# Designs tried in a protein design chat: VH-VL binders against Riboflavin kinase. Part 16

Target 1, 134 residues: Riboflavin kinase, of Devosia riboflavina (a0a087m355)
Amino acid sequence: MGIRLSGCVIHGDKRGRKLGFPTANLSIAPGVELPPDGVYSCIVWLPGQTTHHGATASVGNNPTFDDVKERRVEIYIHDFDGTLYGHELNICLLTRLRDMRRFSGLDDLTGQTERDVAQSRAMLAHHALTGLLP
Below, E stands for the ipSAE of ESMFold2; O stands for the ipSAE of ESMFold2 at other seeds; V2 stands for 0.75 times the mean of E and O plus 0.25 times the DockQ between their complexes.

## First folded at step 9 (VH-VL; framework fv_roledumab)

Design D3 (from B5 with heavy chain V50W; at its last look DockQ between E and O 0.60; V2 from the best seeds 0.00; counts 0 for: pae O 6.4 > 2, grease 19.3 > 18.9)
Fold by ESMFold2 at other seeds, look of step 9:
Structure D3 (fold): chain C 134 residues (1-134), chain A 121 residues (1-121), chain B 107 residues (1-107)
Amino acid sequence: as target 1 above (134 residues)
Amino acid sequence: QVQLVESGGGVVQPGRSLRLSCTASGFTFSDYGMHWVRQAPAKGLEWVAWISWDGSDKYYADSVKGRFTFSRDNSQDTLYLQLNSLRPEDTAVYYCARTGIWYSDYSFDYWGQGTMVTVSS
Amino acid sequence: AIRMTQSPSSFSASTGDRVTITCRASQDISKYVAWYQQKSGKAPKFLIYYASTLQSGVPSRFSGSGSGTDFTLTINSLQSEDFATYYCQQYDSYPLTFGQGTRVEIT
């Protein structure tokens, strides 16, 4: 059943396209409870659609200097290469795949991201998520 | 091996300026966000500023906002901290420090040995 | 700004002792805490991040724990090279802030 969240897509990750994993960065309202930090398999509904896409999400901190603090929710939508700036995105976080970790360089980050996405795809393929609505 | 070497410290009068540099080696410098952290004599650590991997984003501690400017030159693997309108309370050892390459990774895994800035009449 | 309050401010100990240092955050910071060791005249040395994960090369006698507001660093059998000042640091929010330090001294 997972954890349902929504948020507006802001600032794309400047590195995501260079790494082959363009991501959407979600602005989540401060009063919304987030699950423990980590990497999750998830599903996402594109604006105006009831059919979902598979995705891989990172939940962590997002340090900022303004008085409005937020947690970072960064989503790679599987097999999707568009932009959704200014749109609200509905997601459902499903399985926590791993904890946060440090990376020794860009190759390490890319390799871990590839493994995360593979695990997310595998988890999603084993679950009956057909017909699930936003 | 990862190395960070600061330079440019010295003794200056209040109201004057200094430019600190930090030269990096042993890693792909342009992949990493970088910080300045300072430590007044016989005191604790104070975070000063952060700069993103490409230099496009920067944050400053309130105590230095408007007076200090952080920049980087990724072609020379070098950080710069311009210290303007220096005050006696800016007296400290200034360290450059490396942070991670991804958000949520703002701990400091490598530090330089520091450069001393003394602001006194 | 998130205040980090360390306890104790100083601690006298002997080789072989178990040492516990605590750090309290002024608000919930999840597990975004790092610990550093600093010897006189030297730069800080990275020990622990994400509250409990040891940096590569840090001896297993060091451990960290905690989540939310209360965090601890433990040295299970103090060695002669462990006499130093220890700092916690939060990285949940800017400005990044440090505890005031805990000096571990020879009794």
Scores: ipSAE 0.375, ipTM 0.811, lowest interface PAE 3.8, mean pLDDT 86
Fold by ESMFold2, look of step 9:
Structure D3 (fold): chain C 134 residues (1-134), chain A 121 residues (1-121), chain B 107 residues (1-107)
Amino acid sequence: as target 1 above (134 residues)
Amino acid sequence: QVQLVESGGGVVQPGRSLRLSCTASGFTFSDYGMHWVRQAPAKGLEWVAWISWDGSDKYYADSVKGRFTFSRDNSQDTLYLQLNSLRPEDTAVYYCARTGIWYSDYSFDYWGQGTMVTVSS
Amino acid sequence: AIRMTQSPSSFSASTGDRVTITCRASQDISKYVAWYQQKSGKAPKFLIYYASTLQSGVPSRFSGSGSGTDFTLTINSLQSEDFATYYCQQYDSYPLTFGQGTRVEIT
């Protein structure tokens, strides 16, 4: 079915670019229902575009120091190497690829990310995405 | 084998300073965010501070903000906690602890054995 | 700050017993709970994260469950090395907070 979300791109820790998977961190408004934690195949629309990009998204916690809980979604946009800080993104989460896990180090995280992206690309190629609009 | 070793504890008067250190081995230190957690004698655990993997971001418990400074030296696999303006309520065993790296996971998978700080007049 | 309330505060048990420790959060924290074991004079030992996932090397007699506000640590067949104090910890938001501890003692 797919789950539609939107949010503003905020500053992350910049580690993703150093790992070869630059990610956008979306700030999701409080009270928005989120899907179960995990890694998803996803499509994304940039502001003003009707053509989507393939993506791989992570849904989980991002602890904050304020009194208002804010959930974040971290997105790697396939074949895209730009910056989107301050822009609003619309996304559609499609297939949940796996649950949350711990990593033994950055090599483990990078290897898992490579597998997740490969699975995401495969799932996106299998889905009928014609006609989806932002 | 992952190992964390704290040092620098001692007995000091209120208002004085100490610097704690934590040396790491058995893992790639620069991949991980790190924490300090303390435990007063016969009491529960209290989170004190966090530092990101590269040291660029830091958070402190309200009870220590403005008095404690957390830093790291990734070339020496070492954490530092500067404890200024110490108060009797800062008396505790201080542990350094490692977090996971997934989605800023903040559970503590490895702990040092601790160093005792006693603030007594 | 999110309060974590453990019960019971202490628990007398014999080897072979099933031990259940509960932890209640003052607000919904999803599954962002870890459990630790601490023996007298030693650092805490990591047991469980994400409410129910066992850390590598932890005996299978330990299990965790729960989501939202109510969480449980279970020791299915208590062994002599399991007499210790157990803490829950939330990592949904800063400040990270711990329960007050549950001391499991020999009868």
Scores: ipSAE 0.333, ipTM 0.796, lowest interface PAE 4.4, mean pLDDT 86
ESMFold2 (binder alone), look of step 9: mean pLDDT 91; pTM 0.924
ESMFold2, look of step 10: ipSAE 0.151; ipTM 0.738
ESMFold2 (binder alone), look of step 10: mean pLDDT 91; pTM 0.924
ESMFold2 at other seeds, look of step 10: ipSAE 0.113; ipTM 0.739

Design D4 (from B5 with heavy chain Y110I, light chain S93D L96W; at its last look DockQ between E and O 0.07; V2 from the best seeds 0.00; counts 0 for: pae E 12.1 > 2, placed apart)
Fold by ESMFold2, look of step 9:
Structure D4 (fold): chain C 134 residues (1-134), chain A 121 residues (1-121), chain B 107 residues (1-107)
Amino acid sequence: as target 1 above (134 residues)
Amino acid sequence: QVQLVESGGGVVQPGRSLRLSCTASGFTFSDYGMHWVRQAPAKGLEWVAVISWDGSDKYYADSVKGRFTFSRDNSQDTLYLQLNSLRPEDTAVYYCARTGIWYSDYSFDIWGQGTMVTVSS
Amino acid sequence: AIRMTQSPSSFSASTGDRVTITCRASQDISKYVAWYQQKSGKAPKFLIYYASTLQSGVPSRFSGSGSGTDFTLTINSLQSEDFATYYCQQYDDYPWTFGQGTRVEIT
């Protein structure tokens, strides 16, 4: 029903907090094909669980001029509180909400992120996701 | 074991420079943003600076902006803080610190033991 | 910059006592408050984040509460190892700032 990915939760810098949404940075194994860059509605299975959570994901590439070091997936898990460090998450990217874009400042970025999360929640509420497994 | 170890502190005259280092071990250093925090003798804690995981973004406290420069070498798992134009009020123990998972939910989960900088004439 | 004001500056207590430390922010910072314990000559120790969540390995006698501008750290049954200085810290926006500290002393 979507694009399935897995990866380990890693620590990151402060940019997600300045957006007002705590996010998990996910390290994807080398050789895994990632979908086009963009913002996605998605679902996530937490470690040891077969029920899923709604989420909003950003898929991006941050190459250097020396080399492309890694693709990064940044995930905000809706309504989640807990610790995930060092654990592997399974995710399913469902709907691509928009392209990546540049922002004129932090307020622009924060406003767009709030809209992305709202759109993700709305789309997930209308999907038939019952019974999906990792 | 997860560890941060600062070095390079010492006693210097006002207007001189020092370079502090922080060596990380036990975690994937290049995945983390890193910070410096200082504490003047018998005083509270003051945040000094942050650097992003790849070094592309940096932000400084107003008290040090223009005088201090934060950098990192991810191939050596090492942070550097260049302290220029030092003043007596820069006298402090300098800590490097890591933020934890969910960095907007977490704050400094790992601290070094600090290195002392004394600026006196 | 966001100002964090701790109260009291010091507090005398005995083992077994309930200790309450407050921290007030100069603006709404949601729940982006952390608490640290510091003993003389040591680096700060991370206790609580997101106002109320205990860091792994922190004894359950510690708790945090609050949202917006007013935050509280509580030690429900003070132990001998808990005599230290405690700091609150906001991490809502840069520059990140700390309260001035609260020294918890033995009576």
Scores: ipSAE 0.008, ipTM 0.535, lowest interface PAE 12.1, mean pLDDT 80
Fold by ESMFold2 at other seeds, look of step 9:
Formats: C-alpha cells, structure tokens, sequence
Structure D4 (fold): chain C 134 residues (1-134), chain A 121 residues (1-121), chain B 107 residues (1-107)
C-alpha cells in the first residue's frame, strides 16, 4: 500500500531558498525512485513508535540541475509541534492530491496549504490505517 | 497588517557592541525563517544572516561570522541580532526581512523600515 | 558565493519609455531570481520572484524573464513613480546575493 520511504530529517533549508515553515525535510538516499512530483497525503512513523501520524508531503525532483541525484521530500506532520531534526522518519505516500504550482502571494499559498491539509485529512479518514506498521 | 519594526541602532565606537531587535506583527511569526539584510550609506544591499523558524539553524555572511549572533523569541514575535566587535565597515541601515513558507518560491516579501548603525570614532 | 552583475549601472529615461535592466549570475540559478525597487530613504519593495512572477499589487507594466544565468526586468511604459534604484537578487544558494543596483533617472 502506497510508496514507502525513509530518511533523516534535515531542516527546511532548500539549497539556499529558505529556512522557514515547521516541516520535516527528509534526506532521501541517492538512487531511490520517487513518485511524480506533487503534493501527497501520507502517514509517518516517528522514531521508536508503532503508531502513525497523518501528514501532507511535497515531493520534488529538479531535472534542470547537472547533478540530478539530489532529492527533497518536505513533510508537514498533522497535529505535531515538536522537533525531529536529526531523527529518522518512515513514511508511506498514499494519494497524490495535486501537481506542484506557483503562488501569486502569501494568501494564495496559505489558502492552498489549508486545502491540501484538509484533503489529506479527509483521505486518511477514509482509509482504515490503524495498526499499520513501519 | 503584516509589519516588521527594527530598533536598537545607534552610534558606537569600533570594537563595541549593539543589539538590534525586530518585532513582527500580523502573521504567524513562528512559521517563518527570518533574515537580516544591510545597506551601507549610498551602497547596495548585502545579505547578513538567516535564522530558521525555530532558531535551530543559522547561517551568516562571511563578513560577519564569529562577530554577529542571530536569535529569536517566538513567544514575543521578536528577532535579535547581537553585533559584537563592530568595525567601520559594519556601518549600515539594518533591515529585518521575511521570506516565504513551505514549498513557496518567494523571496523577501516584507521588510522593516530599517535601523541605522554607525561605527565611528 | 554566486555573483550577480547588473547592467546598466544607471539609465536615463523619460516617462513612457521602455526600460530594460539585465542581471547575470555567475552560475546556473534556475529561476530563483527576485527583483526589488528602492526609493531614496525607503526599504526595498518586492516586485518579482521566480524570475517572472509579479508580486500582488505590482503594475502589469513590470515584467521579468530569464532562466539559468541571464535575467531581465522590463518596464514597458515608465511612469513618474518608477524612477528608483532596482536590484536583482538570487536565492538559489547561500549566501544570498544582490546585484549592485541600477539607478533609473529622469532625462
């Protein structure tokens, strides 16, 4: 079910663009095949836990760079406000919610983020995922 | 009304210290990485430093590494920049600036009015 | 650090003129370029990000283009309020860097 990924949390420093937004940015091993770019509903297991959290993920590949081995997965864990820097996460990407898009401003981004999270929560509530293990 | 307001600038002698602050309002401050950018009189803009949303990561321009320390207090929606061992070349207007959030391709969309730091004998 | 070089350093123009400012990066930065307008004594004003996307409230006479290393800001019909200094800025990698500025002046 879904696409399983794992990796260590790094901060949201996307190659010099920003360090903001309380997300878990995942370092993915080279050679791991990622699904198409987009925003996904997913579930996440924190270190040492067998219960999962709902999440919303942004998956991006950038084919325009000469070295295309760098990959980023950015995850907003629902209802979570702790820090996971340096910890390993296990993730299952479930449903692709939409393509990546550009935003006309902060209000546009915030509105889209709220819709993405709402859609992710609705999809997760539809699936009986209780007891699923890493 | 999204707003950033800097304070703490002044005139100091070389080798002395200042602490700048920047107070944010009108947005969820703890969701954003924040920056300092400076501009020497009649000169261009120079990026100085960035701090992550929770303060755990910081990066500095080479010109200020080891002398400046960036911190934030998310409970007070306030940034601090400690300017130690000041040099005449640090003379500038110092701006705090906000950048984009999660999967945004934004840059500095909100700037404060700036606070002037003058380092002179 | 990625060097951003603007051209020209200054530009004399009249209202109604088309103004073109270029910015060259020392390496491929994809489309991670922003443009700012700054009037004397004021903070910079955010105009364009991701090379070509206008910030909300920026007049449509402003446009941006480019990818890779060469980028352009264009003002299609200069207005009296557009006389200012313009900066490009890369945000592809730290340290983030600005061009040296282009002063657009009244003829």
Amino acid sequence: as target 1 above (134 residues)
Amino acid sequence: QVQLVESGGGVVQPGRSLRLSCTASGFTFSDYGMHWVRQAPAKGLEWVAVISWDGSDKYYADSVKGRFTFSRDNSQDTLYLQLNSLRPEDTAVYYCARTGIWYSDYSFDIWGQGTMVTVSS
Amino acid sequence: AIRMTQSPSSFSASTGDRVTITCRASQDISKYVAWYQQKSGKAPKFLIYYASTLQSGVPSRFSGSGSGTDFTLTINSLQSEDFATYYCQQYDDYPWTFGQGTRVEIT
Scores: ipSAE 0.007, ipTM 0.584, lowest interface PAE 8.6, mean pLDDT 81
ESMFold2 (binder alone), look of step 9: mean pLDDT 90; pTM 0.916

Design D5 (from B5 with heavy chain D57Y Y110I; at its last look DockQ between E and O 0.73; V2 from the best seeds 0.00; counts 0 for: pae E 5.9 > 2, grease 20.4 > 18.9)
Fold by ESMFold2 at other seeds, look of step 9:
Structure D5 (fold): chain C 134 residues (1-134), chain A 121 residues (1-121), chain B 107 residues (1-107)
Amino acid sequence: as target 1 above (134 residues)
Amino acid sequence: QVQLVESGGGVVQPGRSLRLSCTASGFTFSDYGMHWVRQAPAKGLEWVAVISWDGSYKYYADSVKGRFTFSRDNSQDTLYLQLNSLRPEDTAVYYCARTGIWYSDYSFDIWGQGTMVTVSS
Amino acid sequence: AIRMTQSPSSFSASTGDRVTITCRASQDISKYVAWYQQKSGKAPKFLIYYASTLQSGVPSRFSGSGSGTDFTLTINSLQSEDFATYYCQQYDSYPLTFGQGTRVEIT
């Protein structure tokens, strides 16, 4: 089945746009337990839609400036270049692609992101996702 | 090759100010968040402050809030830490340190050699 | 703030020994732990991040493990250059915090 999450799109570090992979950063409700940290293939439903889009998501920590523990979910929606600020997204994390890792620079991060997205697309092509709803 | 060099330390009386600098070389400075970490003589490490890659976010340890100000100049690959209202407890070696370039990547892979600040009468 | 408690405070060992240092977090911090080595009069040196991933150039005799609240740094066959103080550091949330250090001394 996969791991279902929902959250509102919030502001975040704009580094995704610099890399050519614009991402949506999600605010997850307090008390929701996130899956193990890592990078996932996933699908997403935009507001009001019952059909899904393919996506690639990162689950990890995001140290806050207020001494509060927070987890960050950042999602790149494949073949979509719109903005969803302020809207709620429903997502389903399907396959965990890899653990978190450190990057030696933006070229390293960009190359890894390209590989993650390629792997995510490949995994999604082989999943039975027909009729799956939010 | 990749390095950070601190300067501006010295001996000062309580209540005085100092300005520390940290100059980066060998990497694209403007891609990285930067930190200050200090170590009192014969003591452990204490995180002091962070500044984001573009300077849009800053955060300070409670022990220095309101007295220290962190800034960066990406055109000169340089960090600044203004130390105001210094106390004897601020006596330490001050290191600048580089963190990762993405979320969840807040460990320190590059450290400077440190600059000594001594606050005493 | 998340407290990081290291043990032991010091550890006497000989070349070739297996050294184990533990670090306990006051809250669940997943795997967001780094380890550093510091020799007298020098800046800390980065060893391990994400609890168990060795930084490039770190000898394979170093290893890290743990998740949640309990973490371990292991040196499997201590070399003469490994006598130093070791620190764990959490990077799950601000303020970033370090353990108090473990001094590994020659017997």
Scores: ipSAE 0.334, ipTM 0.800, lowest interface PAE 4.4, mean pLDDT 86
Fold by ESMFold2, look of step 9:
Structure D5 (fold): chain C 134 residues (1-134), chain A 121 residues (1-121), chain B 107 residues (1-107)
Amino acid sequence: as target 1 above (134 residues)
Amino acid sequence: QVQLVESGGGVVQPGRSLRLSCTASGFTFSDYGMHWVRQAPAKGLEWVAVISWDGSYKYYADSVKGRFTFSRDNSQDTLYLQLNSLRPEDTAVYYCARTGIWYSDYSFDIWGQGTMVTVSS
Amino acid sequence: AIRMTQSPSSFSASTGDRVTITCRASQDISKYVAWYQQKSGKAPKFLIYYASTLQSGVPSRFSGSGSGTDFTLTINSLQSEDFATYYCQQYDSYPLTFGQGTRVEIT
């Protein structure tokens, strides 16, 4: 059930902060197979904690700045506004909510992000009630 | 109407400098990463440089690294490309181009008309 | 840098023909390919991204396919306005790179 991933939180381009949805950009080691591009409902384990948090993840490419290639997963952790830069996260991707798409501007992106998060929260609430979370 | 307009091209001797500008209109310029792409006469397209939406990072093709400087002024909706130590192989039409605003969107949906830079003695 | 090799470099076709242009990447780039059309004296025009997703406003006779290293742009039922040079572009890694171009001539 779900796709398990781990990786280190790295510095992103900070657009998530401009949107009001601060995200953790998770660097995934080369050779680890990622699921199809898209937006996922997921859960995450924060450093030093045994309980999990709900989250919403984007899986896609992020060309690297230092002439090294890496694949990244961008995670918005629900109800969390701290920083995890430099820490390792463990994540389970659960349900693919939609395909990636281009956005016509920040309002379009913000509106879609709000819908994605709402759908992610609803899916996670349903799974908690049914005992199906990993 | 989304538009990019380049200017500042011209004919110059090797070793000289030029400053290219690109003015944007019809969209929220400060939301977008921007690029320069060039095309030598009778040749294909070559990516030159990128600048992030807020100017916080820049990256250059190896062929121009150390000689070209990319900047943006979001209050003026304008990009600048400073071309220093120009060489004959820098002769090209220079385009500014808009990329997407989110991850996985590093293709170019809007291009300017281009400005010609000719470097010859 | 990732090399993008297009084939053929040029060819002629008649209106109504199905035209196929291929692009090969020097390494696996998943589906991070875009296609552009460029007419003489004009800037490139965006056609396709993510290997197969058609940009809004582009005629449905254009389509793209492929993943990994091999990609194809197809024009179904070529029109007289489709005479142009076509470029593929990878956006998997910096530096972003283009194919050398394919010139399509309508007879």
Scores: ipSAE 0.186, ipTM 0.750, lowest interface PAE 5.9, mean pLDDT 84
ESMFold2 (binder alone), look of step 9: mean pLDDT 91; pTM 0.933

Design D6 (from B5 with heavy chain G33A S52N; at its last look DockQ between E and O 0.60; V2 from the best seeds 0.00; counts 0 for: pae O 6.6 > 2, grease 20 > 18.9)
Fold by ESMFold2 at other seeds, look of step 9:
Structure D6 (fold): chain C 134 residues (1-134), chain A 121 residues (1-121), chain B 107 residues (1-107)
Amino acid sequence: as target 1 above (134 residues)
Amino acid sequence: QVQLVESGGGVVQPGRSLRLSCTASGFTFSDYAMHWVRQAPAKGLEWVAVINWDGSDKYYADSVKGRFTFSRDNSQDTLYLQLNSLRPEDTAVYYCARTGIWYSDYSFDYWGQGTMVTVSS
Amino acid sequence: AIRMTQSPSSFSASTGDRVTITCRASQDISKYVAWYQQKSGKAPKFLIYYASTLQSGVPSRFSGSGSGTDFTLTINSLQSEDFATYYCQQYDSYPLTFGQGTRVEIT
């Protein structure tokens, strides 16, 4: 079920915290195939935990980073208020909610993010997730 | 409504310097990474440099590394490109271009009209 | 750096023609391709991003397709205002790179 990924949390440009949706940016090993770009409903296991949290993930590209890395996965963990820099996360992407799109500004991005999170929460509430492990 | 206006081009001899400016209007400038792209006369487009939204991170094409310096002043909605040790192959129209904000597509959606730099004896 | 190779370099077409321009990347760049239109003496104009998504206000006769290494810009029913040079551009990895351009002339 779903698409399993793992990676270490790295720094991004930190705009998610400015918008009220702090995200974890995952560095995925070179050569790992990622699913189609888009926004996903997903679950995540924090370091050392076997229980999962609901999350909303973006699969895309961020070419503004220094080392010219290819694709990145950004995760907003629902109801989580902590820091994960340098930690490894395991995730499972469940449902693709939408394609990537262009935004006309930060208000547009924030509004879309609120809708994505709401849709992600709704999908996770109706998904059979028992027995899943990292 | 989004507008980018370049200035500071001119004719100079090899080895000299110029400073290009790009003034932005019609959008929240400090939210965007910005680029320079150049085009030699009757030739294609060449990416030159990128600067992130607060100016803390910059990246340059190999052809200009060590000679060009990109900066921004978010209080004046202005980009600067310092062109040092100019060579004849730097002769081009220089465009500033806007890319997407973070969490967005990073293609170039708006371009200035360009400023011409000619390096000749 | 990722090389972007366009074909053809130029050609002539009549109004109403279907025009196809191709662009090949030297490595897999997923869908991180944009297309620009440039008229003589003017700045490039943004047409398409993410290989196939039209920018707001771009006529529906323009379309893009492709993924991986092979990409196509199509103008379905060429109009007189479509005379221009067209560039593909990858934004998967730095340094960002453009194709050499395709000049479309109206006969």
Scores: ipSAE 0.084, ipTM 0.730, lowest interface PAE 6.6, mean pLDDT 84
Fold by ESMFold2, look of step 9:
Parts: structure tokens; C-alpha cells; sequence
Structure D6 (fold): chain C 134 residues (1-134), chain A 121 residues (1-121), chain B 107 residues (1-107)
């Protein structure tokens, strides 16, 4: 079910915090095949836990200044306001909600993010995902 | 609506310096990463440098690294490019350009009209 | 750095012609390609992003396609204002790079 990924939480550009959707940026090991770019509903297991949390993730390019091509996963964990920096997360990407798009400003980005989270919550509420292990 | 206006170009001898400016209007400047792109006479486009939305991070093309310095003043909606140790190959029209406000959004939707830098003896 | 190679270097064409310009990336860049039009003495004009999405206000005779390494800009029924130089640009990775340009000239 879905596409399983794991990675260490690193610092991102911090714009999610300005919008009220703080995100965890995952560093994905080289050679791991990522699904098509886009926004996904997903679930996440916090360190040491076997129960999961609902989440919304984006998969896209995030070039670094060291001229190394990277694809990164940025995750907003629903109803969670803790710190995970430096911890390893396990996630499962489930339903692809939309393609990546360009935003005309912060209001556009905020509105789209609210819709993405609402869609992710709705998808997760209609699936029997209890008992799924990392 | 969205406007970008470059200034500060001119004719200088090799080894001299210039400071280019780009004034932005018609959008929330502090939300955007900004770039410089140049074009030598009758040649193609070359990306020069990027500065992040708050100025905290910068990156330069190898051809200008160590000689050019990019900065921004978000209180004045202005970009600066300090061009030091100028060489004849730096002769170009210099454009400032805007990209999007999120990662995966590095296409240039608005460009200034450019300012000409000529480096010649 | 990712090299972007345009073909052809120039087209000779007449009003009404269908013009096809290709751009090949030196590695897979998904759909992270933009296209620009530039007329002599003017700044580049944004046409297309994400390989195939037209910017608002761009005439529908322009279209883009491709994914991975091979990308195409097409102008259906060329108009007199379309004689210009066209550039592709990748935005998958820094440094951001452009194709060398394709000049569309009047026959």
C-alpha cells in the first residue's frame, strides 16, 4: 500500500512556519526511487512508535548550491506541533492529490495548502489504515 | 504592474568595478528569490547569481564567483550586484529577474529591461 | 552543470508555417523546463513553464511538450510578431542553464 520512504529530518527554508503549517524536510538517501513530483496524502510514524499520524507531503526538486541534484520530501504532520529535527522518520505516501504548481503570492500558497491538508484529511478518514506498521 | 528596473551600467576599463542596482515594484519583493542573468552582445543567456528571499543565502556562477557580490535591501525593494575585477568577458546586458516563492518554481516570469556593462580598454 | 542543447540553431519560415524547436537536456530534468521569446534589443519574455503550461496571456498557437530529456516548443501558424529568438531553460538544478537559442527568421 503506497510508497514507503525513510529519511532524516533536516532544516528547510522555513516558509511553512510562516503559513501555520510547519513542515519536516526529509533527506532521502541517494539511489532511492521517488514517485512522480506532486502533493500526496501520507502517514508517518514518529521515532519509536508503531501508531501512525496523518500527514501531507510534497515531492519536488529542491536544488542545493553545491551543484548536486536533489529530490526532497517536505511533510506537514497533522495535529502535531513538536520537534523532530535530527530524527529519522518513516512515511508512506498514499494518494497523489495534485501536481506541483506555481503560486502568484502568499495568499495563493496559503489557500492551496489549506485545500491540500483538507483533501489529505478526507482521504485518510475514508481508509482503514489502523494497524499499519512502518 | 510588476516592474524591475536595472541601473548602474557603463563603460569601464578591465580591473575596475561597477555597482548595479535593480528596483522592484508592483509585488511583495521580500517574498521572492531574485536573480541576475546576463547576455553578451549577440550571444545567449547566462545565469549569474541568485539571492534568497531574505538575503540569507546566495549562489554564483563559476564565471563570476569571488568577483561579484549579490545583496538585497528588502526595506527599499532593491537588489545590488557589485562587479569587481571586471574582465572583457563580463561585457553584457545585465538583467534582474524574478522566480516563484516556493521550491520547484525557478522559472523567470518577469525580467527588467537590462543595463549594459562594457569592459574595454 | 546541466547542458541544454537546442535544435535547430535557426529556422527560416514564413507567416502561417508550423515551427518546431527542440531542446535536449544532458540528464533527466523531469518537466522543469521553461521557454522564453526574445526580440532584438528587448528582454526575454516568459512563454511556458513546467514543459507545457502556458503563462497567462500567451497566445494559444504556442505549445510545449516533453519530459525527462527531450522537450519541444511548437508555434502553430506563425505570425509576423513571432520572428524572434527562442530559449529553453532548465530549472531542475543549480546552476540554472539556458539553451543556446533558436533564431526564427523570415524567409
Amino acid sequence: as target 1 above (134 residues)
Amino acid sequence: QVQLVESGGGVVQPGRSLRLSCTASGFTFSDYAMHWVRQAPAKGLEWVAVINWDGSDKYYADSVKGRFTFSRDNSQDTLYLQLNSLRPEDTAVYYCARTGIWYSDYSFDYWGQGTMVTVSS
Amino acid sequence: AIRMTQSPSSFSASTGDRVTITCRASQDISKYVAWYQQKSGKAPKFLIYYASTLQSGVPSRFSGSGSGTDFTLTINSLQSEDFATYYCQQYDSYPLTFGQGTRVEIT
Scores: ipSAE 0.118, ipTM 0.735, lowest interface PAE 6.0, mean pLDDT 84
ESMFold2 (binder alone), look of step 9: mean pLDDT 91; pTM 0.927

